# VHH binders against UV DNA damage endonuclease (uvsE): the designs that were tried, part 18

Target 1, 305 residues: UV DNA damage endonuclease (uvsE), of Deinococcus radiodurans (q9rte6)
Amino acid sequence: MTSACEAVPQLGLVCLTVGPEVRFRTVTLSRYRALSPAEREAKLLDLYSSNIKTLRGAADYCAAHDIRLYRLSSSLFPMLDLAGDDTGAAVLTHLAPQLLEAGHAFTDAGVRLLMHPEQFIVLNSDRPEVRESSVRAMSAHARVMDGLGLARTPWNLLLLHGGKGGRGAELAALIPDLPDPVRLRLGLENDERAYSPAELLPICEATGTPLVFDAHHHVVHDKLPDQEDPSVREWVLRARATWQPPEWQVVHLSNGIEGPQDRRHSHLIADFPSAYADVPWIEVEAKGKEEAIAALRLMAPFKKD
Below, E stands for the ipSAE of ESMFold2; O stands for the ipSAE of OpenDDE; V2 stands for 0.75 times the mean of E and O plus 0.25 times the DockQ between their complexes.

## First folded at step 4 (VHH)

Design c11 (framework vhh_4orz_3; at its last look DockQ between E and O 0.47; V2 from the best seeds 0.00; counts 0 for: pae E 10.2 > 2)
Fold by OpenDDE, look of step 5:
Structure c11 (fold): chain B 305 residues (1-305), chain A 122 residues (1-122)
Amino acid sequence: as target 1 above (305 residues)
Amino acid sequence: EVQLVESGGGLVQAGGSLRLFCAASGFTFSEYAMAWLRQAPGKRREWVALIYSGGDTDYADSVKDRFTISRDNAKNTVSLQMNSLKPEDTAIYFCAAEPGYWSDYTGEYDYWGQGTQVTVSS
């Protein structure tokens, strides 16, 4: 009876390293606005080029460290979604070959890519201007993903929280009308504030959007003792059911600094929830980044005999 | 140097109102979400309200429809209008700045104020 070697979860690096290996350049809106149009173009060209080069290196880094999931920074290309200024788009178009090459580096290395856009993205905002800007931002991210040569599927996830609390129905209603590059990649994640998994699940089911379960957020939101609460496993399985195929399921792993109810993420993962033992993809949300991943490799179920 | 300075706290009777202010400096204010949290004696710190960089807002259920968070990016300030105050709202209120999710999405606030005391008497 050959003991079916339960496939060990794949671990994901979030955006950057603690070390110097994967660090990206950025520019603030205030600094950018102070530049002339010519200076803006030059600035973005230099910045985007540098970040693409770094991104190419990130693929190698991930491969070298057996990291098979990588979250792209939502700030790789600042100002790309800036209203009334197409400088970013023009520069990115100019750098299209380099961007595609970077994408190929990940795919060739067998590294899955996804994005988690910024908190200001609120698709279901009660403010029209926020909705508009949110769609613009999401479209910009989707453009980047297309530029990287990534599929328009949840394999290359664009992950959002539910957005404005109490507006789940509005979110469900607007998702079908999102641009295809956004909609076809869209996932939803529970948070510790506005949306529990229970609140997101109907939206996910109605729209065919996968649910990314975060046990830490769940524990904080519901004031549970820890991530060993039976409901954690329940939601892992219920979330899995929203993925097609289920082998694509992604969850988020984090611990609180001062305990399970602390919203602040710890440096390392001290507590691996038993509910995650059979999850195929885990993004490690710890301050220690690659160090946290390395430490996890020493823990069950990751420890190689 | 980064600073968050809260003001506007004090003693108020149940049913009364207060407006808290937080003045921020030393960072790009407009790129951060701003939050109010509170901590009552012997209790854990809890989230109260959040205003995103884009101006959208969220509230804890306990304060929903009573509290209103707002921001002024020109002045680098965030405010919390607290109406219909209850004794259970008694706490030290903290202003905090939350970065975007692209860096690490760790749920931590980059910057904290020292807090302002709010006391609601019966």
Scores: ipSAE 0.024, ipTM 0.413, lowest interface PAE 3.8, mean pLDDT 90
Fold by ESMFold2, look of step 5:
Structure c11 (fold): chain B 305 residues (1-305), chain A 122 residues (1-122)
Amino acid sequence: as target 1 above (305 residues)
Amino acid sequence: EVQLVESGGGLVQAGGSLRLFCAASGFTFSEYAMAWLRQAPGKRREWVALIYSGGDTDYADSVKDRFTISRDNAKNTVSLQMNSLKPEDTAIYFCAAEPGYWSDYTGEYDYWGQGTQVTVSS
């Protein structure tokens, strides 16, 4: 951990590069279901092996570019959590040594890892089958993090939004019952529609869950003029108080394509919120990925002028 | 080749109803969140409704309780039932998809349809 020696935030790469350096293979469910059992096994073995090699390359990439935070793709191992089909689990078990080596490549390079499998996971859904599949998916992601040798702490975060709106009480009630590999890594992020940071904070406090603040989402949700609104700094500090230790705080950074109310992520970050200047860890949610990180490094506070 | 093809648009009097359809092909439909967005003349594109792969839905305030999004994973279709239409609902309506394995990517929708015109006369 190096941020204690410097005030500037560590900028995180999200999932892949726009260049060819970090890109993962995948397979769709319909294509997979068309395969015979032997073809499924061969396909997943080849795909998972390839993606583990790419992960090792991602660790080298991060080291070479002084990137100390990396968000793992939640689609690295497609079909791992497929109900009624254990092929993915068996293949991943076979590849356990290679997966662990990939995790060590990140740890040895001093790169913090997290996941944000927000899409299609709704832990507090009012539909029982969605709740069940959500826990299964989260458990599969936690299994990947365990296989990478990652600590069961918010240092290696499994991040979600608040899920189904109007069901915060249900979310707070279910979190203590989540499997430990999930529960011990869980974080919650405010979104632009269902859960403001004000709605999440009591849940985070009641369950010991860190709050990841997203200023862009906050501005959209509350219809604020921009990310320099005074409430942005207030929420950075309130969210920090949910982190133990506070030096582990993560925030999300994005800009709208056509302005502060645009939920679409821009290619680069033109407007870095002043409120983020002392945050230790920032995930850069820009379509430009590594290009956005490079551009940010040329701006205050990263490169002082 | 991925395709999203909208249909069902047209001219309708205020207070009337229309049902839009979006036929999807070339990707695993059941893994995607599907959305309807709209763009009125001279305005920015705005989202209207979203349906997750698990069936949960979300709506813009301006259409809540009047519009219903639904999906049929067997037919690879998304529909938007639009009731109690108002002149301000006049727009080109677009179907869009965000891929499931790209759920960690927070960028734009990956696939878009060509749009279908809805015109509500007062």
Scores: ipSAE 0.006, ipTM 0.320, lowest interface PAE 10.2, mean pLDDT 87
Fold by ESMFold2-Fast, scan of step 4:
Structure c11 (fold): chain B 305 residues (1-305), chain A 122 residues (1-122)
Amino acid sequence: as target 1 above (305 residues)
Amino acid sequence: EVQLVESGGGLVQAGGSLRLFCAASGFTFSEYAMAWLRQAPGKRREWVALIYSGGDTDYADSVKDRFTISRDNAKNTVSLQMNSLKPEDTAIYFCAAEPGYWSDYTGEYDYWGQGTQVTVSS
């Protein structure tokens, strides 16, 4: 049987489809705060129930389209981590059987799940209130993963950027003290500004945290001409060494709209880095979502009929 | 870097229509909820309408069925179609961007426009 490292890469769908098949509902803080306590409970019950049903549909969509990697939206259960308000937690507890069933649907379909919480979660902030809210947010995401029946390992990754620049030592120091549901799933991703792969690698090695390499971020950070730069392959291999087993390695794939230095994600992937050809799991970060995956399957190195 | 620029305000007779536009730049527009708020003379600012990143919409009871909010993610614009306008709709209308996620420390709205005046005569 062909292992993940010997097969062509598994392309992952990120959060939602361009089409109507996978779309989630939400509520903003301003609209939620305008509600009475009874209205908040009714609103979150309706919203969480709807999004769990949409997750079931996402599992079916992945199965129907041979997608085996799916990034869960970080916004599935709004207000779950809101300080001083336990409404979301109570509603999610009430819906626990439905949430677990949705998770089983993905597992039964052979779909690997992971989460990438919003960029405003900054574990190593110099502000104590931001650190506290960041830990609450990460814990809420881990609670969702637990409720889906997902393992507390990097197979079901909870991915975060390095946070505040220049605070790598603080990040390394706090990781061992994170709650187990977060710590055991944690992965770190290099970004375009604050943390290069070179800055994250020592933190990953010191804490046993896998490095998720993003070639587009690397190219922007270092002002490189394109994703065929030799350093891209070097970082794919250095990042792979942080994964145990190496067959679990995830990388991110995206292209800029107006050339390699543009941070904005294109609709389709025009430039597939040759360095990614033997990577087992690739998240496709393109605005075209499922359309981008379909288009990639027609390109080298993908050899599916 | 971040900018929200409103346009489309003006003077209109009661029962008339106006369409407001907000052009956004400097942030990942598609990930933000976009809102319209208004402030009438001598009153506090009040929320009017919001469109979520996914396209769902919410409206204040006072404008329900008269106003329609929409967005164009390709052009980074949000618009507010205002029909059956009433004198009590007279206000400065502000475009605001709210994250599609929440956080205790960020507050509600990250970014605000300068506002555009709407005057509805009897």
Scores: ipSAE 0.249, ipTM 0.693, lowest interface PAE 4.3, mean pLDDT 89
ESMFold2 (binder alone), look of step 5: mean pLDDT 83; pTM 0.846

Design c12 (framework vhh_7n9e_1)
Fold by ESMFold2-Fast, scan of step 4:
Structure c12 (fold): chain B 305 residues (1-305), chain A 125 residues (1-125)
Amino acid sequence: as target 1 above (305 residues)
Amino acid sequence: DVQLVESGGGLVQAGGSLRLSCAASGFTFSSYWMYWGRQAPGKGREWVSGISGSGYSTAYASSVKGRFTISRDNAKNTLYLQMNNLKPEDTALYYCAREPTGYSSYWDEGAFDIWGQGTQVTVSS
């Protein structure tokens, strides 16, 4: 494995910019339901077209700022997963050439794409209707990734938390039965309450699913002093073993506002864990977005001098 | 069967006040952080405020801190948002959201329950 002084990690932008460069439009379910079928089609055509254009602009933004990893917003195509309503699916099909062109713009710019679908997705819920809606939502996200021309591999990750606590065995049993567009891209991320990395690792190993390690969640979950705890490096390496190839490993980087135990994400990253210095791909989860990435590039290991 | 029903929105003049309510059912209300989010026409979703399951901890967006107060009544399974000194820029659809199972207490755009009813707040200039 190469030393921390060689390959510098690629920093990833999450969804939007703080500036006006990358902003997406949406519609609420109540507003949408108030529309006639023809109005729904016109509304979604307008929204989807606008968001695909913004997504194309996001590719240009990433290229201009040497950002090689971008998380797609989970809200790009509102109502796409709405049960009993195929309007979104029909509109997205109509816009397939534009969607594919947007995907090519990222690929041509050398930008890796991934999605972290809505946090309301709970695959291992004890309620069948929640499991069904969760699979439908994941399938809708996978359809977007297919439309962007993205491979069905963990290079183009569909990232999810472990879901309902205490139901790890149910999650492990469910994963092999997920639709291929979802299953082949699936990654699992440890969270600050329900699933530690130790709880997810056996599930990841049993299902061939990569583990996306989040050091902030780990520190909060285990009530550790900070992200320099020796267990952070141990989990970076254990998580890396779930990635094939290891060069595809993604981790999440975030800091608390008022110290290591604060669950609220800070504007900038003040504390970069030394354990991350040799990680190939890092998503930066900070409220400052592009400002946080720019500030990180002035710090070791990113600083040229 | 999780249900969240918002109410209390309406039309008010700048400087006025409104109290929003969110009636929750289908889950153990006191076990979850609850949030208020909003979405103005043509803008993305933004978080407004959050409150811990016990009600001990609260947090606010900088744009509303000092003007809005979040609270909850766990015996009634109800979340509240007291909005004072309202401004035209507070005009938005307001919705409540439950902390997702297996996720952090952090307010993320994707963490909001936009499938809820919502209640419209319009502040005239």
Scores: ipSAE 0.000, ipTM 0.127, lowest interface PAE 17.5, mean pLDDT 83

Design c13 (framework vhh_8dlx_2)
Fold by ESMFold2-Fast, scan of step 4:
Structure c13 (fold): chain B 305 residues (1-305), chain A 125 residues (1-125)
Amino acid sequence: as target 1 above (305 residues)
Amino acid sequence: EVQLVESGGGVVQPGRSLRLSCAASGFTFSSYAMHWVRQAPGKGLEWIGNIYYSGDTFYNPSLKSLVTISRDDSTNTLYLQMNSLRAEDTAIYYCAREGSGWSTYYGDEYYMDVWGKGTLVTVSS
């Protein structure tokens, strides 16, 4: 494919920089619970205002460093999904103009935004309270994306793993009934243990949900020697078929610390899978963050002659 | 009151086994992934492993055959079994609850929102 020879992937920054440029503030649940209602409101107003300002700075950082894909942290608005406490929701509503302005800064810079909530969100849990809290958490993330002015399409992705293993049918049944702000942005990612790409593909096809392929997870799951295994290219192409349009395809890129079977993310990406060379959007999951992106730009297929 | 309390630490001879416990209270323990993290004198935090509410475990490959993490949801207790202890295993061991957000320093994909006080394990001959 001649087109693949001319195109280079857009590399995505995940949440933070190693440097001081993009760092968010938070509060732990224990500290928050110790506060009075008035103290909670004041604390969240301070934190949310600070983090929205940092988001505006993140948009400028991305523009300055030619980064066109950015993953929003799931901890930008602590306590937003806390059951029985609407303080976060009220504060976010109060800050709506500032949040929208931050979203416009990314859009004006040509930066695609997505979110990947943490692995404790399990939509297909066998426990009703976990399913309820998972939907609440996903809805809170979608509310943030709405507040940023982001479209309810997989261009602005809400990405999850498949959840509880052996419950793929339940996941497929639940997806059509998710709230529209969540359902219309949903993507599913294969993981190292519970859901292979082969297990997720039928769910994705049945629900119209795109598959975000992660080659490192695939290699660990199937105990493959490295990310140059022929199955990696096969899965890049099969996952691409779940994206409409195919130019919106996102994949995840990470390397293990101690070889291909290590589940922990390395500081830099030493091994770029050849199968990814024509993928339009790649999230770089490395501890080095912006340093890893800069280092990747010195390697083929990114290095310019 | 959300709380994690570790127990089982102390002085232990090289080559022996030790089991640490973490008693959780004030939250629905069975709904959360739990982590073990340690800090050796003069070093940073080292992630040991985690256990999801499902019972699935993930370990630091450097510690792979030396540790086992388990949980008892009926007693709200997390365990870390350590075998063949070495002087290098001398550290403060922390029990932690998985929260939200990204971390660059431990577990990579995990953020811990509640930590225990830590328990000191000293391996000496």
Scores: ipSAE 0.000, ipTM 0.307, lowest interface PAE 11.1, mean pLDDT 85

Design c14 (framework vhh_enristomig)
Fold by ESMFold2-Fast, scan of step 4:
Structure c14 (fold): chain B 305 residues (1-305), chain A 123 residues (1-123)
Amino acid sequence: as target 1 above (305 residues)
Amino acid sequence: EVQLLESGGGEVQPGGSLRLSCAASGFTFSSYDISWYRQAPGKQREWVSTIYSGGYTNYAESVKGRFTISRDNAKNTLYLQMSSLRAEDTAVYYCATEDLGWYSDSLTEYDYWGQGTLVTVKP
């Protein structure tokens, strides 16, 4: 564990590389549904085996490039959460030794793993079928994390946005009832529209859920001039208080393409907020992926003399 | 596949009213939060209003009490009823899905924006 006040931040790789080193295979629902049961099993066995091998390669990539934080792809095991179809679950069970070995490769390399499921997962939807499918999807992600041998703590975070705006009380009420593999790993991230850090903080405090602060989202939400606004440092510190221990704090780093109000993700990070200099773990949300991490390492506070 | 088509824009007098429509196709309209945005020449795109899949509504401070967002899930159509229009409301109005807007893995946006409809509040 690194002290939040003493060490240079660890920069995290998000899911994929721009290069060919870390790329995952998939299958569409329509293609999958066209297959017979035996063909579905064979297809998912091939696909899941391939993606586990790619994930093992991602561990090697992180080790080779001194990357100690990696966000797992949310798309590693297509059809794992498909209602009424247990084929994916059975295949993943069959591949349990290979999945665990991939997880050990990351642990042995000193790489912290977390997941950020796709944005259509909305736990506090006003539609019961969406809430049900969202819990199923979150449970599928947690099953993957369990299979990798990852702890059921915010060290191995399962991160979501706040979901539907205006439904914060409903979100706070449902979190305690989430399955333990999900609940114990859960983190919440502020977004640029529905949930500010101020709206999420009471929910996080009430449920014991850590707040992952995103300064770009905060700046867009509040129409601030840039990420050097004094409120950015204030929110880094307020978010840190939701982490037990504070050395586990994760923040998101991203820049807009056309200035601070642009929601789109830039290729590289031009503006590193000074407020982040003492944050222990930073996910780099730039389209340049490994290129953005390499470029950041040439800048203060990361520059090696 | 996914298409949002705005209509109803035009010229209107200050204090007048105008109703915008957005016809949606290619996705399950009732499952999505959907928003109105506007962009005046030389300015950044500004959020105007959102209606959530459950019917809850939210508005930018500048339009509260003057604009009303609504949806017809049977017709896959979004509306914006604008009243007490002011010169500063002159803009191209866009409808867009509001479901957090990009793929987590690639950080690539999926863009569910319409082509826009021009509203001009003439003096």
Scores: ipSAE 0.179, ipTM 0.618, lowest interface PAE 3.3, mean pLDDT 88

Design c15 (framework vhh_lunsekimig_d3)
Fold by ESMFold2-Fast, scan of step 4:
Structure c15 (fold): chain B 305 residues (1-305), chain A 125 residues (1-125)
Amino acid sequence: as target 1 above (305 residues)
Amino acid sequence: EVQLVESGGGVVQPGGSLRLSCAASGSIFSIYALYWYRQAAGIERELIASITSGGETNYVDSVKGRFTISRDNSENTMYLQMNSLRAEDTGLYYCAADYEPSGWHTYSDEEYDYWGQGTLVTVSS
């Protein structure tokens, strides 16, 4: 990457490719539980080893395609957060050198890493067991980030939605009590139903948590005509104020399949909001993944010449 | 009051496809999110997929690319399109509904506002 590339936003790849280059393996809880203890250990050793090798390949893929932002899959290490079962933790400990080497491959390639757990993590649930499992899951994700050698700062973000609607005050009260490996990486993203950017901003300000703005969610939530609504630029700037330093700001980019009110993610990005032109880091949430990034690079503001 | 009724289950060959339906009596417009769970005999129920009232979807990794969740608010119905079915996809499939965001974990049995009765999917060995 040249210094001139810093003049345009960095586009981020989310989890996997539609091609075969970056694909992760998993196991369901029911299949795992059907295994004997020795079979569980062998299964997780095989899966974790395979996924760490795939991560190394993902770093190479990002370097080859000039991608400097990558979202790690939330399901890299199945059963790592399973209550009462230490098999995953023991296997990951055994693979610690390989995990650290994978992390160094990303750092050496200049690729920023973050995670957005795809399982619903609801820190402010009114159910104590859901809050407990949510903290356990977030702690497992943070342990993976620690094992990759990633800093405990919002440079290596752990991103969540606001969780249960109408419980913003509870969320704000809970955040300071989160374990440091989670709390120091935490970010909050506005969604299309429960938490608007206006509802999240006071929580972010009270807790020192950065706001990851999603213009598509904002447009759907407020029934706006499109992502060129003046409020989109206003929220880009208000969200930027929650980032220290502001150059670390991340936003999410997605389009609806059938117009701006459709919450289903399109294959490619047809409409790039002008408000995003000066945002340093953009996660591309499109079903086309690497194809969507390649197509975006043919559009302003990314078009060379 | 809302009742959820699943249909579309059956016996299918490995590699085949099925489409499950979850029909809600009463208005689905008041439902924030709908979920598909599955349960193999004698094994804990696991969350497979979710869809919010505006169409945002989430999937457990084992079904990503194979299963597609969708909803039709005008028909008060949610669907699960299941492709490339495997023997391990065999189980009872349940739909569940939330009126507000409550979260999703594959390892926990979660309370929802409403649950369906279940529909059996059998993938021949």
Scores: ipSAE 0.000, ipTM 0.209, lowest interface PAE 12.8, mean pLDDT 82

Design c16 (framework vhh_enristomig)
Fold by ESMFold2-Fast, scan of step 4:
Structure c16 (fold): chain B 305 residues (1-305), chain A 126 residues (1-126)
Amino acid sequence: as target 1 above (305 residues)
Amino acid sequence: EVQLLESGGGEVQPGGSLRLSCAASGFTFSTYAISWYRQAPGKQREWVSTIYSGGDTNYAESVKGRFTISRDNAKNTLYLQMSSLRAEDTAVYYCARDYPSEGWGTYIDEYYFDYWGQGTLVTVKP
């Protein structure tokens, strides 16, 4: 195992590349609904097969570029979570061997996989129908992770924001009742508006859920000057305590376009927070994707000299 | 502030006709695909028809040839002309602004009342 003194953070690729190497196909709900049942089956078989092949290519891309952390796109299998329509589930079952093979390609390459479902998934919504659809969507994501052969542990995260603001107690109460494929992989990330890391930490501690710290969100939420604020290091360490083992800790890295308070993600990471230098796994949230990772590798702490 | 207001529902006998209207405000109506959905008592909400910003239309198989969706962009109004009505068409009809996101969770907007009016009841009875 590499010692902490010798280790540099593993940088993670998010969903796709700017280049043509990793790009996924989709279908909108309106277009899908216009299809007959036979056309829906044919359409999803074509899309899911195509995306599994692209995913297999993503494993090769990560191996070729020494990327050991990859966030799976939440749009890999459109209509998989559609209520009252089992077409997606049936097609995915038919493609189970190909999906498992893609998962093995990542595992064999030493690439850690995680997912961050869409912001429309709000587990603690005040509307029961939204909570039901959110659990269904999370279960569909977990089914994909199961199909890839991924462990039901925080090594293979399902990452969510805290959801609806002011409903932290409801979130804490709901987490223990989530289906095991979701609950055992769950991670919570602080956001720039609704949930600070201080608001999420008690929920994480009460439920055994790891906290994925995002310094950009923290700086925006608390109106801090930049990501070198002393509180950033404090939150890296407090978040680390929610990870068992601590070597599994993931943080989020992003920069604003027009300064530290800009919520929009820049193309490259110009400012790498010093507090992150000893973090084992970092998801790079930059529009430049693979270009941002390559640029980061020329900077401290990644630079050999 | 997105608002969609349905009207034109009522009681009709089998084989009859009704025209539903949906008045839209709070967004640029002409740039959005707009849909009709319906919900019968004790059933899930089902899609009925969509008209795209370019004027193309799609219909559920159960209503194809009997219903016609149209839009008047100058009046920010959506219409559903229903003919040859059947008992199984009895439902509350909702106007919905289609969500532009592509991916999982796009259907979650169907559960938010922010993008839906209160609905208009259509009852087909002999």
Scores: ipSAE 0.000, ipTM 0.240, lowest interface PAE 12.0, mean pLDDT 84

